# VHH binders against Putative asparagine synthetase [glutamine-hydrolyzing] 2, part 25

Target 1, 228 residues: Putative asparagine synthetase [glutamine-hydrolyzing] 2, of Methanocaldococcus jannaschii (q58456r2to229)
Amino acid sequence: CGINGIIRFGKEVIKEEINKMNKAIKHRGPDDEGIFIYNFKNYSIGLGHVRLAILDLSEKGHQPMGYNVDEDKIIYRDDELDRADIIIVYNGEIYNYLELKEKFNLETETGTDTEVILKLYNKLGFDCVKEFNGMWAFCIFDKKKGLIFCSRDRLGVKPFYYYWDGNEFIFSSELKGILAVKEINKKENINKDAVELYFALGFIPSPYSIYKNTFKLEARQNLIFDLD
Key: E = the ipSAE of ESMFold2; O = the ipSAE of OpenDDE; V2 = 0.75 times the mean of E and O plus 0.25 times the DockQ between their complexes.

## First folded at step 18 (VHH; framework vhh_7b18_3)

Design k51 (from k48 with A33G; at its last look DockQ between E and O 0.64; V2 from the best seeds 0.00; counts 0 for: pae E 2.4 > 2)
Fold by ESMFold2, look of step 18:
Structure k51 (fold): chain B 228 residues (1-228), chain A 118 residues (1-118)
Amino acid sequence: as target 1 above (228 residues)
Amino acid sequence: QVQLVETGGGLVQPGGSLRLSCAASGFTFSDYGMGWARQVPGKGLEWVSYIISDSETYYQDSVKGRFTISRDNAKSTVYLQMNSLKPEDTAVYYCAKDAWYFDFEDYWGQGTQVTVSS
C-alpha cells in the first residue's frame, strides 16, 4: 500500500494533484485507490491512497477511511467522506489490533486494523500509538480539532517522505509521489551545504537533507500540524 | 523515457587513466545535478563525485586531486576523468541523475566496470 497527501495554507489542493501522486506510486497498490479533498477558509487538504488487496478484496478496506464520531460509523467510500470527523490514510499492519479491540471494548464493523487506529485515536489522542504493536505510516486529519497527525512505527518499517516549506506539507510513501506535484530534485532545490557535508563525512548529519525542505519521517516520530 | 548510458570503463594498470562518459536523454539535462557513484566489490554504493555547474563540483576525499567531473550541457553528457588510478578504485561506476538516496533506482545507468590491477 501507499499513502499520499498535500496540506496547503493559502491555496487549494485539487483532486488532479492527488491523482498524479497516486499514479506515481500505483505499483505499491494496483488493486484500489482513493482520494479525499477538503477545502476550508484557511487551509486545504488532499489525501490519497493506493491499495494492494491480495487476501481480501473487500471494499471495506478502502482508504481514505473516515470515522463519524457521533454516529459511530466508519466511512470508506470517497464520495461520503465529507461526513467523517476523522480521516486516515495508512500503510501498515497493527499486529495486536484484535487484542486492542478487546482491551478498549471497541465495537467495530469493518474487521480492519485501520478502523482500530481511528477509534483508538479518537479515544486516546496522540498516545494511541503507544498501544500499537506493528509497522505503520499514517496521516490522520481530525476535522473538529483542526489538526493533522502523522506517525511512523518504532522501527521505521513503513516509509514516509515529506516536503515542508512553511506554505505546504506534501507527503508520500515514496519520493516519486512528491515529485509528481513538486520538483524537489531540480538543481535550485539541492541543498549545497548538505552535499558538501556528505562528501566530507560520508553521510548527511541531522538536521540537514540533500533536498531543500524535504525529509524522511524518522522511526518513532510523530508530526502534528495545528491547522489554526 | 530517461536513459543514462555509461561508457569508458575497462582494465587499467595502477597509475593509469580512464575517462568515463555518460550520455543522457529523456529529460532537460541542464536543469539537474549529475554524479558518479561506484559499487566496490564487497561494499555498498558510494558517491564519488557530483556536479551542479562548472564551479560547483564535489569529490569524496579518496579521489580528490585524481578525479575530475565535468559536464557538457550541449551534448547532455557528464564525464569523469580518472587519473592516477589505484586498485581500490576498482568498481562498477554508475552515472546518476540526482539519485542521492540510492533508493530511487529510475535515475541510474547500467554501470561500467573499472578494474585497476597489475
Scores: ipSAE 0.404, ipTM 0.795, lowest interface PAE 2.4, mean pLDDT 88
Fold by OpenDDE, look of step 18:
Structure k51 (fold): chain B 228 residues (1-228), chain A 118 residues (1-118)
Amino acid sequence: as target 1 above (228 residues)
Amino acid sequence: QVQLVETGGGLVQPGGSLRLSCAASGFTFSDYGMGWARQVPGKGLEWVSYIISDSETYYQDSVKGRFTISRDNAKSTVYLQMNSLKPEDTAVYYCAKDAWYFDFEDYWGQGTQVTVSS
């Protein structure tokens, strides 16, 4: 699976942009894809997901996944995500999701750990990640609160790259997802320090990435954007 | 479309030299950094050297002092001069256009085999 997203201020996100991102990382999930676009006042959001459906081929695993809190319903269809209060794109596995259901008395309809994440976020807010045991990278859009909440697991197993320049936040499971929509002069925008680190260490350590304004979310790190 | 064609590989004895060339087309060559990566059978790709400009070159520690990367923007070509070759340098060498994610095949050439053996 792979996740993509754009949060932009002052310019609308169009479906084609997310489509480009999904296409760029399609190899991570060739079985299904989803797109969510939301334009609101000063900000625009696009979320994308590509799915590798190894076990579950049903619509229950489709993402972005929405949660309508008032109706206590999960929304599966992209064209219905406007009815959701909370929307998530998620890559990972929460090992203890069944235990969490019991612990917090969650009623679920999909049987997925994704749903557990949504509902536990609704219950506990950002602290929900403290309950998770597993691998994850996700982005949650809380429409009611006007918040973006991104999280990466404690060990940084699932990848999460992002671009941020003060006006635009672009994230993807892979760098090429970001580069699919962010046109930059690669030579001018290369992070020379990151290059040096790579050749010294054999890898680029978090939070750095190979290009300027591009980063890797650190293990156990959360990003919160107040959109209002 | 991006085209990268590597040449210059071959069989050499330890201590020998090779000069790899990569002819690039399908993009504005001068706008991009170029590099060489190598892959040993059964292992992943690793960057060997990277060049932004003549004054901005980078090398893996294992090749420092032995390999020299250069570029000719007029010819849209990047070179890798490999001296004092070692058996450990045996690999398929790929030319790459700012591809720091190795799963993007469009930014890689077909590769050229370098074999260092006595």
Scores: ipSAE 0.295, ipTM 0.730, lowest interface PAE 1.7, mean pLDDT 91
ESMFold2 (binder alone), look of step 18: mean pLDDT 82; pTM 0.838

Design k52 (from k48 with Y58W; at its last look DockQ between E and O 0.02; V2 from the best seeds 0.00; counts 0 for: pae O 9.1 > 2, grease 27.6 > 24.2, SAP .676 > .668, placed apart)
Fold by ESMFold2, look of step 18:
Structure k52 (fold): chain B 228 residues (1-228), chain A 118 residues (1-118)
Amino acid sequence: as target 1 above (228 residues)
Amino acid sequence: QVQLVETGGGLVQPGGSLRLSCAASGFTFSDYAMGWARQVPGKGLEWVSYIISDSETWYQDSVKGRFTISRDNAKSTVYLQMNSLKPEDTAVYYCAKDAWYFDFEDYWGQGTQVTVSS
């Protein structure tokens, strides 16, 4: 599976941009894809997801996935996501999600660990990740609180790359997803320290990146934007 | 469409010289870093040299002092001057546009064979 997103503070996000990001990483999830766009007063958000599924018969695993808190309703159709209060794009597996359903008395309708993440986020906020045993990379948009919450699992198994220049936050499971909408690979963006390290060591060590303003979210790392 | 065409390979005796050229098209050449990589028989691909500008160049340790990378932005061409060639330099040499993390924007030429033996 793969995730993509754009958060902008000065321009709208259009669906075609997220389409390009999803196509760039389609190999990660050839079976299904989804898109969410939200353009608001001072910020705009696009989220994208591509999914690998054994059978194409289940719609309930579709992402982006939304949760309408007041109605206690999961939303997994792109054209209905406007009704959601909390929206997620997620790549991973929460091994203990059934135990968490029991521990927190969660009523679930999709049978997915994705839904468990959404409902525990609603209940515990950012601390929800302390309960998870698994591998994950996700981005949650919380409309009511006006924030973006991104997280990566404690071992860093699932990838999360991002670009941040003060005007745009762009993320993807792979750097090629970011490249689909931002030319981060021009010569002025090459991190010469990373090049020097490559020729000295044979690889570019963390936390260095070959491109300026471009990073990977490290293992155990969370990233929070207050959109207000 | 990005195109990279390598020329200048061939058979040369140990101690000899070759100059590789790579003609590039399909992108604004001066906006991008360029490099040379090689594929040694039975081994993986390795970076040999990388160039941003004539004063911003990098070399694999085994070729330092023997190889010189350069570029001509007006001709959209990158060069590799190879002097004091050794049998271990035998490989297919590829020109590359930026070719770091991104398969999508990573473009490699067809390669040119360099064989160093008597």
Scores: ipSAE 0.491, ipTM 0.837, lowest interface PAE 1.7, mean pLDDT 88
Fold by OpenDDE, look of step 18:
Structure k52 (fold): chain B 228 residues (1-228), chain A 118 residues (1-118)
Amino acid sequence: as target 1 above (228 residues)
Amino acid sequence: QVQLVETGGGLVQPGGSLRLSCAASGFTFSDYAMGWARQVPGKGLEWVSYIISDSETWYQDSVKGRFTISRDNAKSTVYLQMNSLKPEDTAVYYCAKDAWYFDFEDYWGQGTQVTVSS
């Protein structure tokens, strides 16, 4: 699986941009893809997901996944995500999702850990990640609160790259997802510090990436954007 | 396309030894760091050891001095020599591909069960 997203101020996100990102990382999930676009007065959001369906090919595993809190319903279809209060794109596995379901007395309809994440976020807010055992990278759009909530697991197992320049936040499971929509002059925007680290260590450690304004979300790190 | 196949697990007595192997395919093995993680059922995954090169390795504190990670790039294989095994080492051990270069990919094998019991 792979996740993509764009949060932009002052310019609308179009479906084609998310489509390009999904295509760029399609190898991570060739079985299914989803796109969500939301245009608000001062910000625009696009979320994308590519799915590798190992066990279940049903619509229940489709992402982005939405949750309508008032109706207590999960929304599966992209064209219905406007009805959702909380939308998530998620890559990973929450090992204890069944235990959490019992612990917090959650009613679920999909049988997925994704749903458990959505409902626990609704219940516990950002603290929901403290309950999770597993590997994950996800982005939640809380429409009601006007928030973006991104999270990466404690060990940094699942990847999460992001670009941020003060006006545009672009994230992807892979750097190529970001580069699919963000044109970067590679020569001018090379991160020299990252290059030095690469030669020294054989890899670029978090939070750095090879390009300026492009980062890796650190293990155990959460990003919260107040969109209002 | 990427495939990781763990072998070498089993049942051993405390103080015993096991050597885990992970055969990797579907990528340029030498370009990627490799590691081992373990998981007890119902608990979270924890990193055990990590190898970038022969001179660049990492170990969880609980396994330092007992476990040794190594790699054979010619065979596209990563190893975990586990000595002086303890009951608390009982878990499913997973091989992991991890690279933070221009791209990042994470892959896990199916795991191999290690049980340390008298």
Scores: ipSAE 0.009, ipTM 0.271, lowest interface PAE 9.1, mean pLDDT 87
ESMFold2 (binder alone), look of step 18: mean pLDDT 82; pTM 0.841

Design k53 (at its last look DockQ between E and O 0.02; V2 from the best seeds 0.00; counts 0 for: pae O 9.3 > 2, placed apart)
Fold by ESMFold2, look of step 18:
Structure k53 (fold): chain B 228 residues (1-228), chain A 119 residues (1-119)
Amino acid sequence: as target 1 above (228 residues)
Amino acid sequence: QVQLVETGGGLVQPGGSLRLSCAASGFTFSDYAMGWARQVPGKGLEWVSYIISDSETYYQDSVKGRFTISRDNAKSTVYLQMNSLKPEDTAVYYCAKDAWYFDFGEDYWGQGTQVTVSS
């Protein structure tokens, strides 16, 4: 599976941009894809997902996945996602999701670990990741709280790359997803200090990156945007 | 479509010289940095040299003073002049369009050219 997204302050996100990102990483999820667009007065959001449906071929595993809190209803069809309060794109596996269903007395309708993430986020907020045993990279858009919550598992198994320049946040499971909508690799965007460090050390040490404003989310790291 | 074609490899004795060339097409060559990487037998892929502009060149310590990277934007070509060659320079050499993290895919890499340094 693969995830993509764009968060902008001051410009809209259009569906074709997310389409291009999904196409760029299609090899990660050839079986299914989905898109969510939300253009609001102060910010705009696009989320994309490509799915490898090895064990779950049902429509109920489709992402982006949404949760309508008041109705206690999961939404897994792109054309109905505007009814969701909380929306996720997620790549990973939460090994203990069945244990978590029992521990928190969750009633689920999809049989997916994705739904468990959504419902535990609703109950526990950002602390939900403390309960997870697994591998993950995800982005949650919480519409009512006006925030974006991104997370990577403790070992950093699932990839999460992002670009941030103060005006837009663009993320993808692979750099080529970002490159589909932002030309990050022109020579003007190369961090020459990072190049010098690589040739001196044999690697680029944290917190340096080879491309300006372009990063890999670290293992165990969370990233939160207050959209207001 | 990006295309990179390496030439100039071959068999050479220790102390000898070779000049590698990489002809590029399918992109605005002057907008991008270019580089040479190599696959040494039994070891992983490593960057050898990198060029942003004629005055902005970078080299692995083991080749400094022996190798020179250059580019000709009018011909869309990047070169690697390799002097004072040693047996440990034996590798397949790859030309790259700014494929700094080796996971960009094959559109950013050439097919490679073999360099063998032995008596």
Scores: ipSAE 0.496, ipTM 0.831, lowest interface PAE 1.9, mean pLDDT 89
Fold by OpenDDE, look of step 18:
Structure k53 (fold): chain B 228 residues (1-228), chain A 119 residues (1-119)
Amino acid sequence: as target 1 above (228 residues)
Amino acid sequence: QVQLVETGGGLVQPGGSLRLSCAASGFTFSDYAMGWARQVPGKGLEWVSYIISDSETYYQDSVKGRFTISRDNAKSTVYLQMNSLKPEDTAVYYCAKDAWYFDFGEDYWGQGTQVTVSS
């Protein structure tokens, strides 16, 4: 699986951008794709997901996944995600999702750990990640609160790359997903510090990437954007 | 496509030894750092050991001097020699890959192998 997204201020996100990102990382999930676009007054959001369906090919595993809190319903279809209060794109496995379901008395309809994440976020907010045992990278759009909540697991098992320049936040499971929509002059935007680290270490450590304004979310790190 | 298959787990007495193996496929093995993590039921994952190369290895403090990580790039296999095992080492052990050459890489974990240290 792979996740993609764009949060932009002052310019709308179009479906084609997310589609380009999904295509760029299609190898991570050739079985299914999802796109969610939300245009608000002062910000625009696009979320994308590519799915590798190993066990369950049903629509229940489709992402982005939405949760309508008032109706206590999971939204599966992209064209119905406007009805959701909370939307997630998620890559990973929450090993203790069944235990969490019991612990917090969650009613579920999909049987997925994704649903448990959504509902536990609704219940506990950002602290939900403290309950998770597993590997994950996800982005949650809380429409009611006007928040973006991104999280990466404690060991950094699942990748999460992002671009941020103060006006546009682009994230992807792979750097090429970001580069699919963000034109970067590679020569001019090389991060010299990252290059130095690469020569010293043989790799670029988090949070840095090879390009300026491009980063890796560190293990155990959460990103929260107040969109208001 | 990426596959990590752990083997070598089992039941041992305190002070005993186990050697875990992780057979990797579906990626260029030598392009990735490899490691082992463990998880006790109900607890979070924790890194145990990490190997970039034969000259660059890392260990959790609790296993230093007892565990040795190694890799065979020709066989696409990473190993964890566990000596002087303690009950506290009881956990599911997972093999993990981490991209270190490229910034496009994907981290991946295997299904794990159970290690139980008990009298």
Scores: ipSAE 0.009, ipTM 0.265, lowest interface PAE 9.3, mean pLDDT 89
ESMFold2 (binder alone), look of step 18: mean pLDDT 83; pTM 0.850

Design k54 (from k27 with W100S Y101S F104S; at its last look DockQ between E and O 0.84; V2 from the best seeds 0.00; counts 0 for: pae E 3.9 > 2, unsure alone 64.8 < 65)
Fold by OpenDDE, look of step 20:
Parts: C-alpha cells; sequence; structure tokens
Structure k54 (fold): chain B 228 residues (1-228), chain A 118 residues (1-118)
C-alpha cells in the first residue's frame, strides 16, 4: 500500500495531482486506488491511496476511508467521502486492533484496523497512537476540527516522506510520489548537508532527505497541522 | 524519457585507470545533480560520487583522492575518472540522475562493469 496527499493554501488541489502521485507509487498497490479532494475556504486537501490486496480486495478496505461521526458510519466510497467528518489514508497494520476494539468498546462494520484507527482517533484524539501496536504511516484529515494529523510508527517501519515549504504540505510513501507533483529534485533543491551526511555516514539520517524542504517523518513522530 | 548510458568500463590491473562516461538525455541535464553508484554482486548499491556543480562534488571516503567526478553540461555527460584502481573497486557502476534514484531505480543506466584484477 501507499499513501499520498497534498495540503495546500491558496491554490486548489486537483484530482489529477493525486492521480499522478498514485500512479507514481502504483507499484506499492496495484490493486486499487482512491482519491479524496476537499476544497475549503482557505485550504485544499487531496488524499490518495493505492492498495495492495493481500487478503481481500473488498470495498471495505478501500481508502481513503471516512468516518461520519454523527451517523457512526464508515464511508469507503470516494464519491461519498464528502459525508465524512474524519478521513484517513493509511499504510500499515495495527496488530492489536481487535484488542483495542474490545478495550474501548468500539463497534465496527468493516472489520479493518483502519476503522479502528478512525474511531479511536475520534475517541482519544492524537493519543490514539499510544494505543497502537504495529506498523503504520497515516494521515488523518479531521474536517470538523480543520486539522491534519500524520503519524508514523514507533520504529519507522512504514515510510512517510513529506515536503513542506510553508504553503503546501505534500506527503507520500515514497519520494517518487512527491516528485510526481513537485520538482524538488533539481540541483538547486539538493540538500547539501544531507549529501555530506550520506557520504560521511553511508546513509541520510532522519528526518532529512536528499532534497530541501523534504523530510522523512521520524519514527514515533506525529505531525499536526492546524488548517485554520 | 530519461536515458542514461554508461560506457568506459572494463578489466584493468590494480593501479590502473578507467574513465567512465554517462551520456544523459530526456531531461535538462544542467538542472540536475548527477552521480555514480556502484554495486557489488550480493551487496547493496552505494553512491560513489556525486556532482552538483564543478565546485560541488562529493566522494565516498574509499575513493577520495583516486576518483574524480566531472560533468559537461554542453554534452549532457557526466564522467568518473578512476585512478589507482583497487580490486575492491570491482563492481557494476551506474550513472544516476540526482539522488532520487537512490529511492528509485528509474533513473539509473544499464551500468558498466569495472573489474580490477591482476
Amino acid sequence: as target 1 above (228 residues)
Amino acid sequence: QVQLVETGGGLVQPGGSLRLSCAASGFTFSDYAMGWARQVPGKGLEWVSYIISDSETYYQDSVKGRFTISRDNAKSTVYLQMNSLKPEDTAVYYCAKDASSFESEDYWGQGTQVTVSS
């Protein structure tokens, strides 16, 4: 699986951008893809997901996945995500999602750990990640609160790259996803410090990437954007 | 379509020299950093040298003082002058467009074999 997204201020995100990102990382999930676009007064959001069908390719595993809190319903159709209060793109596996369901008395309709993430976020907020055991990288758009919540697992197993320049936030499971919509790889945008680090250490340590304004979300790290 | 074509590899004795060339096309060459990476069978790919500009070159410690990377933007070509070659330099050498190829192999050439052996 792979996740993509664009949060931009002052310019609308169009579906084609997310399509490009999804296409760029399609090898991560060739079986299904989803796109969510949301335009608000001062910001625009695009979320994308490519899915690898390991067990089941049912619609219940489709992402982005939404949660309508008032109706207590999961939305897994792209054309209905406008009805969702919380939307997620998620790559990973929460090992203890069944235990969490029990612990927090969650009613679920999809049987997915994704749903558990959504509902636990609704219940616990950002602290929901403290309950998770597993591998994950996800981005949650809380429409009602107007915020973005990104999270990476404690060991950094699932990748999460992001670009941030103060105006737009672009994230992807791979740099290729970001490059699909942003030319960050020109020589002028090379992070020379990162290059030096690589040749010194043999790798580029987190949170840095080879490109300026482009980072790897560190293990156990969360990113929260207040969009208002 | 990005294309990278490596040439110049071969068999040399220890202490010998080779000059690798990479002809690039399909993009504005001068806008991108270029580099050379190498891979030994069974081992991971590692960057050997990286060039942003003539004054901005980087080298792996193991090749410093022996290898020189350069570029000719007019010819859309990046070079790797390899002097004082050692057996441990034996590998397939790949030309790479910027560092994104580190994350994806999409911007790598076919590679050229360099063998250093007595």
Scores: ipSAE 0.803, ipTM 0.924, lowest interface PAE 0.6, mean pLDDT 93
Fold by ESMFold2, look of step 18:
Structure k54 (fold): chain B 228 residues (1-228), chain A 118 residues (1-118)
Amino acid sequence: as target 1 above (228 residues)
Amino acid sequence: QVQLVETGGGLVQPGGSLRLSCAASGFTFSDYAMGWARQVPGKGLEWVSYIISDSETYYQDSVKGRFTISRDNAKSTVYLQMNSLKPEDTAVYYCAKDASSFESEDYWGQGTQVTVSS
């Protein structure tokens, strides 16, 4: 599976931008895709997901996935996501999600670990990640709190790249996703420090990437945007 | 459509030399950094050399002093001059248009085989 997103301050996000990002990483999830767009006065958000159906065989595993807190209802169809208070795009596996359902007395309807993430985030906030045993990269949009919460597992198994220039935050499971909507690969945008690190070490250590304003979210790292 | 075509590989004796060429088309060549990576049998890809401009070149330590990267923007071509070749240099060599292959293993060329018989 793969995740994509754009958070933009001052310009709208359109569905075709997220569709381009999903197409760029389609190899990660050729069987299913989803898109969520939310354009608001102060900010605009697009989220995208591509899914390999063998990993999740039910329609109830479709993402982006939403949670309507007041109705206690999971939403997994793109055209109904406007009703959600909390929306996630997620790539990973939470190995202990069944134990967490019991520990926190969660009522669930989809049988997915994705739903457990959403409900524990609603219950515990950012501390929910302390409970997870697994591998993950995710982005949660919390509409009522006006924030974006991104997280990566403790070992950094699932990838999360992002671009940030002060005006927009663009993330993807792969740099190709970002390149689909931002031409960051011209020579003037190359981070020469990262090139030097690569030739000294044989890889570019997190959080750096080869392009300016572009980073890897570190293992064990959370990133929170206050949308104002 | 971006195209990268590597040439100049072959069989060479230890201590010998080869010059690899990569002809590029389908993009504004002078806007992009270029590089060479290699696939050593049984190992992952590794970057060998990288060029942003004639004064901004980078080399892996194992080839430093033996290999020279250069570019000719008028011909849309990047070169790798390989001197003092060793059996450990045996690999398929790939040309790359930009830095995306540092992170994503993208190859825009077909590769050219270099074999240094020991």
Scores: ipSAE 0.296, ipTM 0.720, lowest interface PAE 3.9, mean pLDDT 88
ESMFold2 (binder alone), look of step 18: mean pLDDT 82; pTM 0.828
OpenDDE, look of step 18: ipSAE 0.423; ipTM 0.789
ESMFold2, look of step 20: ipSAE 0.256; ipTM 0.719
ESMFold2 (binder alone), look of step 20: mean pLDDT 80; pTM 0.821

## First folded at step 20 (VHH; framework vhh_7b18_3)

Design k55 (from k54 with S100L; at its last look DockQ between E and O 0.76; V2 from the best seeds 0.00; counts 0 for: pae E 2.7 > 2)
Fold by ESMFold2, look of step 20:
Structure k55 (fold): chain B 228 residues (1-228), chain A 118 residues (1-118)
Amino acid sequence: as target 1 above (228 residues)
Amino acid sequence: QVQLVETGGGLVQPGGSLRLSCAASGFTFSDYAMGWARQVPGKGLEWVSYIISDSETYYQDSVKGRFTISRDNAKSTVYLQMNSLKPEDTAVYYCAKDALSFESEDYWGQGTQVTVSS
């Protein structure tokens, strides 16, 4: 599976942008894809997901996945996501999700670990990740609180790359996803310090990449945007 | 369509020289950094040299002072001048657009064989 997203201030995000990102990383999830767009006057958000069916064959595993808190309902159809309060794109596996369902007495309708993430985020806020045993990279948009919550597992198994220049935040499971909508690979965008480190060390140390303003989210790292 | 075509490989004796060329097409060559990597048996693929501009060049320690990367933007070509060649330089050499990052939009040529033996 793979995840993509754009958070932009003052400009809209259009569906075709997220579609290009999904196509760029289609090899990660050739069987299903989804898109969410939310354009608000102060900010705009696009989220994308590509899914490998062998991991989750039902339509109830479709992402982006939403949760309407007041109705206690999961939304997994793109055309209904505008009714969700909390929306996630997620790549990973939470090994202990059934244990967490019982521990926190969660009533679930999809049978997915994705739903458990959503409902534990609603109960525990950002601390929900302390309960997870697994591998993950995700982005949650919390519409009512006006925030974006991104997280990566403690070992950094699932990838999360992002571009941030103060005006827009673009993320993807692979740099190819970012490149589909942002030209970060021209020579003026090469991070020369990263090049020097590569030739001195044999690798580019985290959180840096070869490109300016472009990073890996580190293992154990969370990233929070206040959209207000 | 991006195309990278390496030429200039061959058999050479230790201490000799070769000049590799990489003709690029399908993109605005002068906008991008370029590089050379090599596949040495047992070591896998490793980056040898990287060029952003004529004054911004980088080299693996084992080739510093012996290899020189350069580019001709008018001809859309990147070069690797290899002097004082050693048997351990034997490899398939690849030209790459956006060199150095395996996680970027990498475009690779088909490679050219360099063999250094007596």
Scores: ipSAE 0.432, ipTM 0.790, lowest interface PAE 2.5, mean pLDDT 88
Fold by OpenDDE, look of step 20:
Order: C-alpha cells, then sequence, then structure tokens
Structure k55 (fold): chain B 228 residues (1-228), chain A 118 residues (1-118)
C-alpha cells in the first residue's frame, strides 16, 4: 500500500495531482486506488491511496476511508467521502486492533484495522497512537476540527516522506509520489547537508532527505497541522 | 525520455586509470545533480561520487583522492576520472541522475564494467 496527499493553501488541489501521485507509487498497491479531494475556503486537501490486496479486495478495505461520527458509519466510497467527518489514508498494520476494539468497546462494520484507527482517533485524539502496536504511516484529516494528523510507527517501518515549504504540505510513501507533483529534484533543491551526511554515514538519516524542504517523518513522530 | 549512456569502462591493472563518461539526454542536464554509483555483484548499489556543480563535488571515502567527478554542461556529460585503481574498485559503474537516496525517481544508464585485476 501507499499513501499520498497534498494540503495546500491558496490553490486548490485537483484530482489529477493525486492521480499522478498514485500512479507514481502504484507499484506499492496495484489492486486499488482511491482519491479524496476537499476544498475549503482557505485550504485544499487531496488524499490518495493505492492498495495492495493481501487478503481481501472488497470495498471495505478501500481508502481513503471516512468516518461519519454522527451516524457512526464508515464511508469507503470516494464519492461519498464528503459525508465523512474524519478521513484517513493509511499504510500499515495495527497488530492489536482487535484488542483495542474490545478494550475501548468499539463497534466496527468493516473489520479493518483502519476503522479502528478512525474510531479510536475520534475517541482519544492524537493519543490514539499510543495504543497502537504495529507498523503504520497514516494521515488523518479531521474535517470538523480542521486538522491534519500524520503519524509514523515507533520503529519507522512504514515510510512517510513529506514536503513542506510553509504553504504546501505534500506527503507520500515514497519520494516519487512527491516528485510526481513537485519538481524538487533539481540541483538547486539538493540538500547539501544531506549529501554530506550520506557520504559520511552511507545513508541520509532522518529526518532529512536528499531534497530541501523534504523530510522523512521520524519514527514515533507525529505531525499535526492546524488548518485554520 | 531520460537516457544515460556510460562509456570508458574496461580492464586495467592495479594502479591504472580509467575515465568514465556518461552522455545524458532527455532532460536539461545543467539543472540536475549527477553522479556515479557502482555495484559489485551480490552487493548493493552505492554512490561513488556526486556532483552538483564544479565547486560542489562529493566522494565516497574509499575513492577520495583517487577519483574525480566533473561535468560538462555544454556536452551534457558527466565524467569520472579514476586513478590509482584498486581491485576493490571492480564493479559495474552507473551514471545516475539526481537522486542520491535511491528513493526517488532514479535514472540510470546501462552501466559500464570496470575490472581492476593483475
Amino acid sequence: as target 1 above (228 residues)
Amino acid sequence: QVQLVETGGGLVQPGGSLRLSCAASGFTFSDYAMGWARQVPGKGLEWVSYIISDSETYYQDSVKGRFTISRDNAKSTVYLQMNSLKPEDTAVYYCAKDALSFESEDYWGQGTQVTVSS
């Protein structure tokens, strides 16, 4: 699986951008893809997901996945995600999702760990990640609160790259996803410090990437954006 | 379409020299960092040298003082002068565009074999 997203101020995100991102990382999940676009007065959001069907390719595993809190319903159709209060794109596995379901008395309709993430976020907020055992990288758009919440697992198993320049936040499971919509790979955008680190260490350590304004979300790290 | 064509590889004795060339096309050459990576059979790909500009060159420690990377933007060509070659330099050398991390859109040529052997 792979996740993509664009949060932008002052310019609308169009579906084609997310399509490009999804295409760029399609190898991560060739079986299904989803797109969510949301335009608000001061910001625009696009979320994308490519899915690798390991067990089931049913619609219940489709992402982005939405949660309508008032109706207590999961939304997995892209064309209905406007009805969701919370939307997620998620790559990973929460190993203890069944235990969490029980522990927090969550009723679920999809049987997915994704649903558990959504509902537990609704219940616990950002602290929900403290309850998770597993591998994950996800981005949650809390529509009601106007928040973006990104999280990476404690060991950094699932990748999460992001670009941030103060006006545009672009994230992807791979740099390719970002490059699909943002030409940051020109020499002027090379992070020289990262280059030095690479030749010193043999790798580019987190949070850096080879490009300026482009980072790896560190293990156990969360990103929270207040969109208002 | 991005194309990278490496030349200059061959068999040399220890202490010998080779000059690799990479002819690039399909993109604005001067806008991108270039580099050379090498791969030994059974091992991973590793960057050997990286060039942003004439004054911004980087080298793997193992090749410092022996290898020199340069570029001719007018010819859309990147070079790797390899002096004092060692057996451990034996590898397939690839010209690479841009992405040092191997985690982005990476473009590589077909590679050129460099063999250092007595």
Scores: ipSAE 0.808, ipTM 0.924, lowest interface PAE 0.6, mean pLDDT 94
ESMFold2 (binder alone), look of step 20: mean pLDDT 81; pTM 0.825
ESMFold2, look of step 21: ipSAE 0.395; ipTM 0.789
ESMFold2 (binder alone), look of step 21: mean pLDDT 81; pTM 0.825
OpenDDE, look of step 21: ipSAE 0.774; ipTM 0.919
ESMFold2, look of step 22: ipSAE 0.388; ipTM 0.777
ESMFold2 (binder alone), look of step 22: mean pLDDT 81; pTM 0.825
OpenDDE, look of step 22: ipSAE 0.807; ipTM 0.923

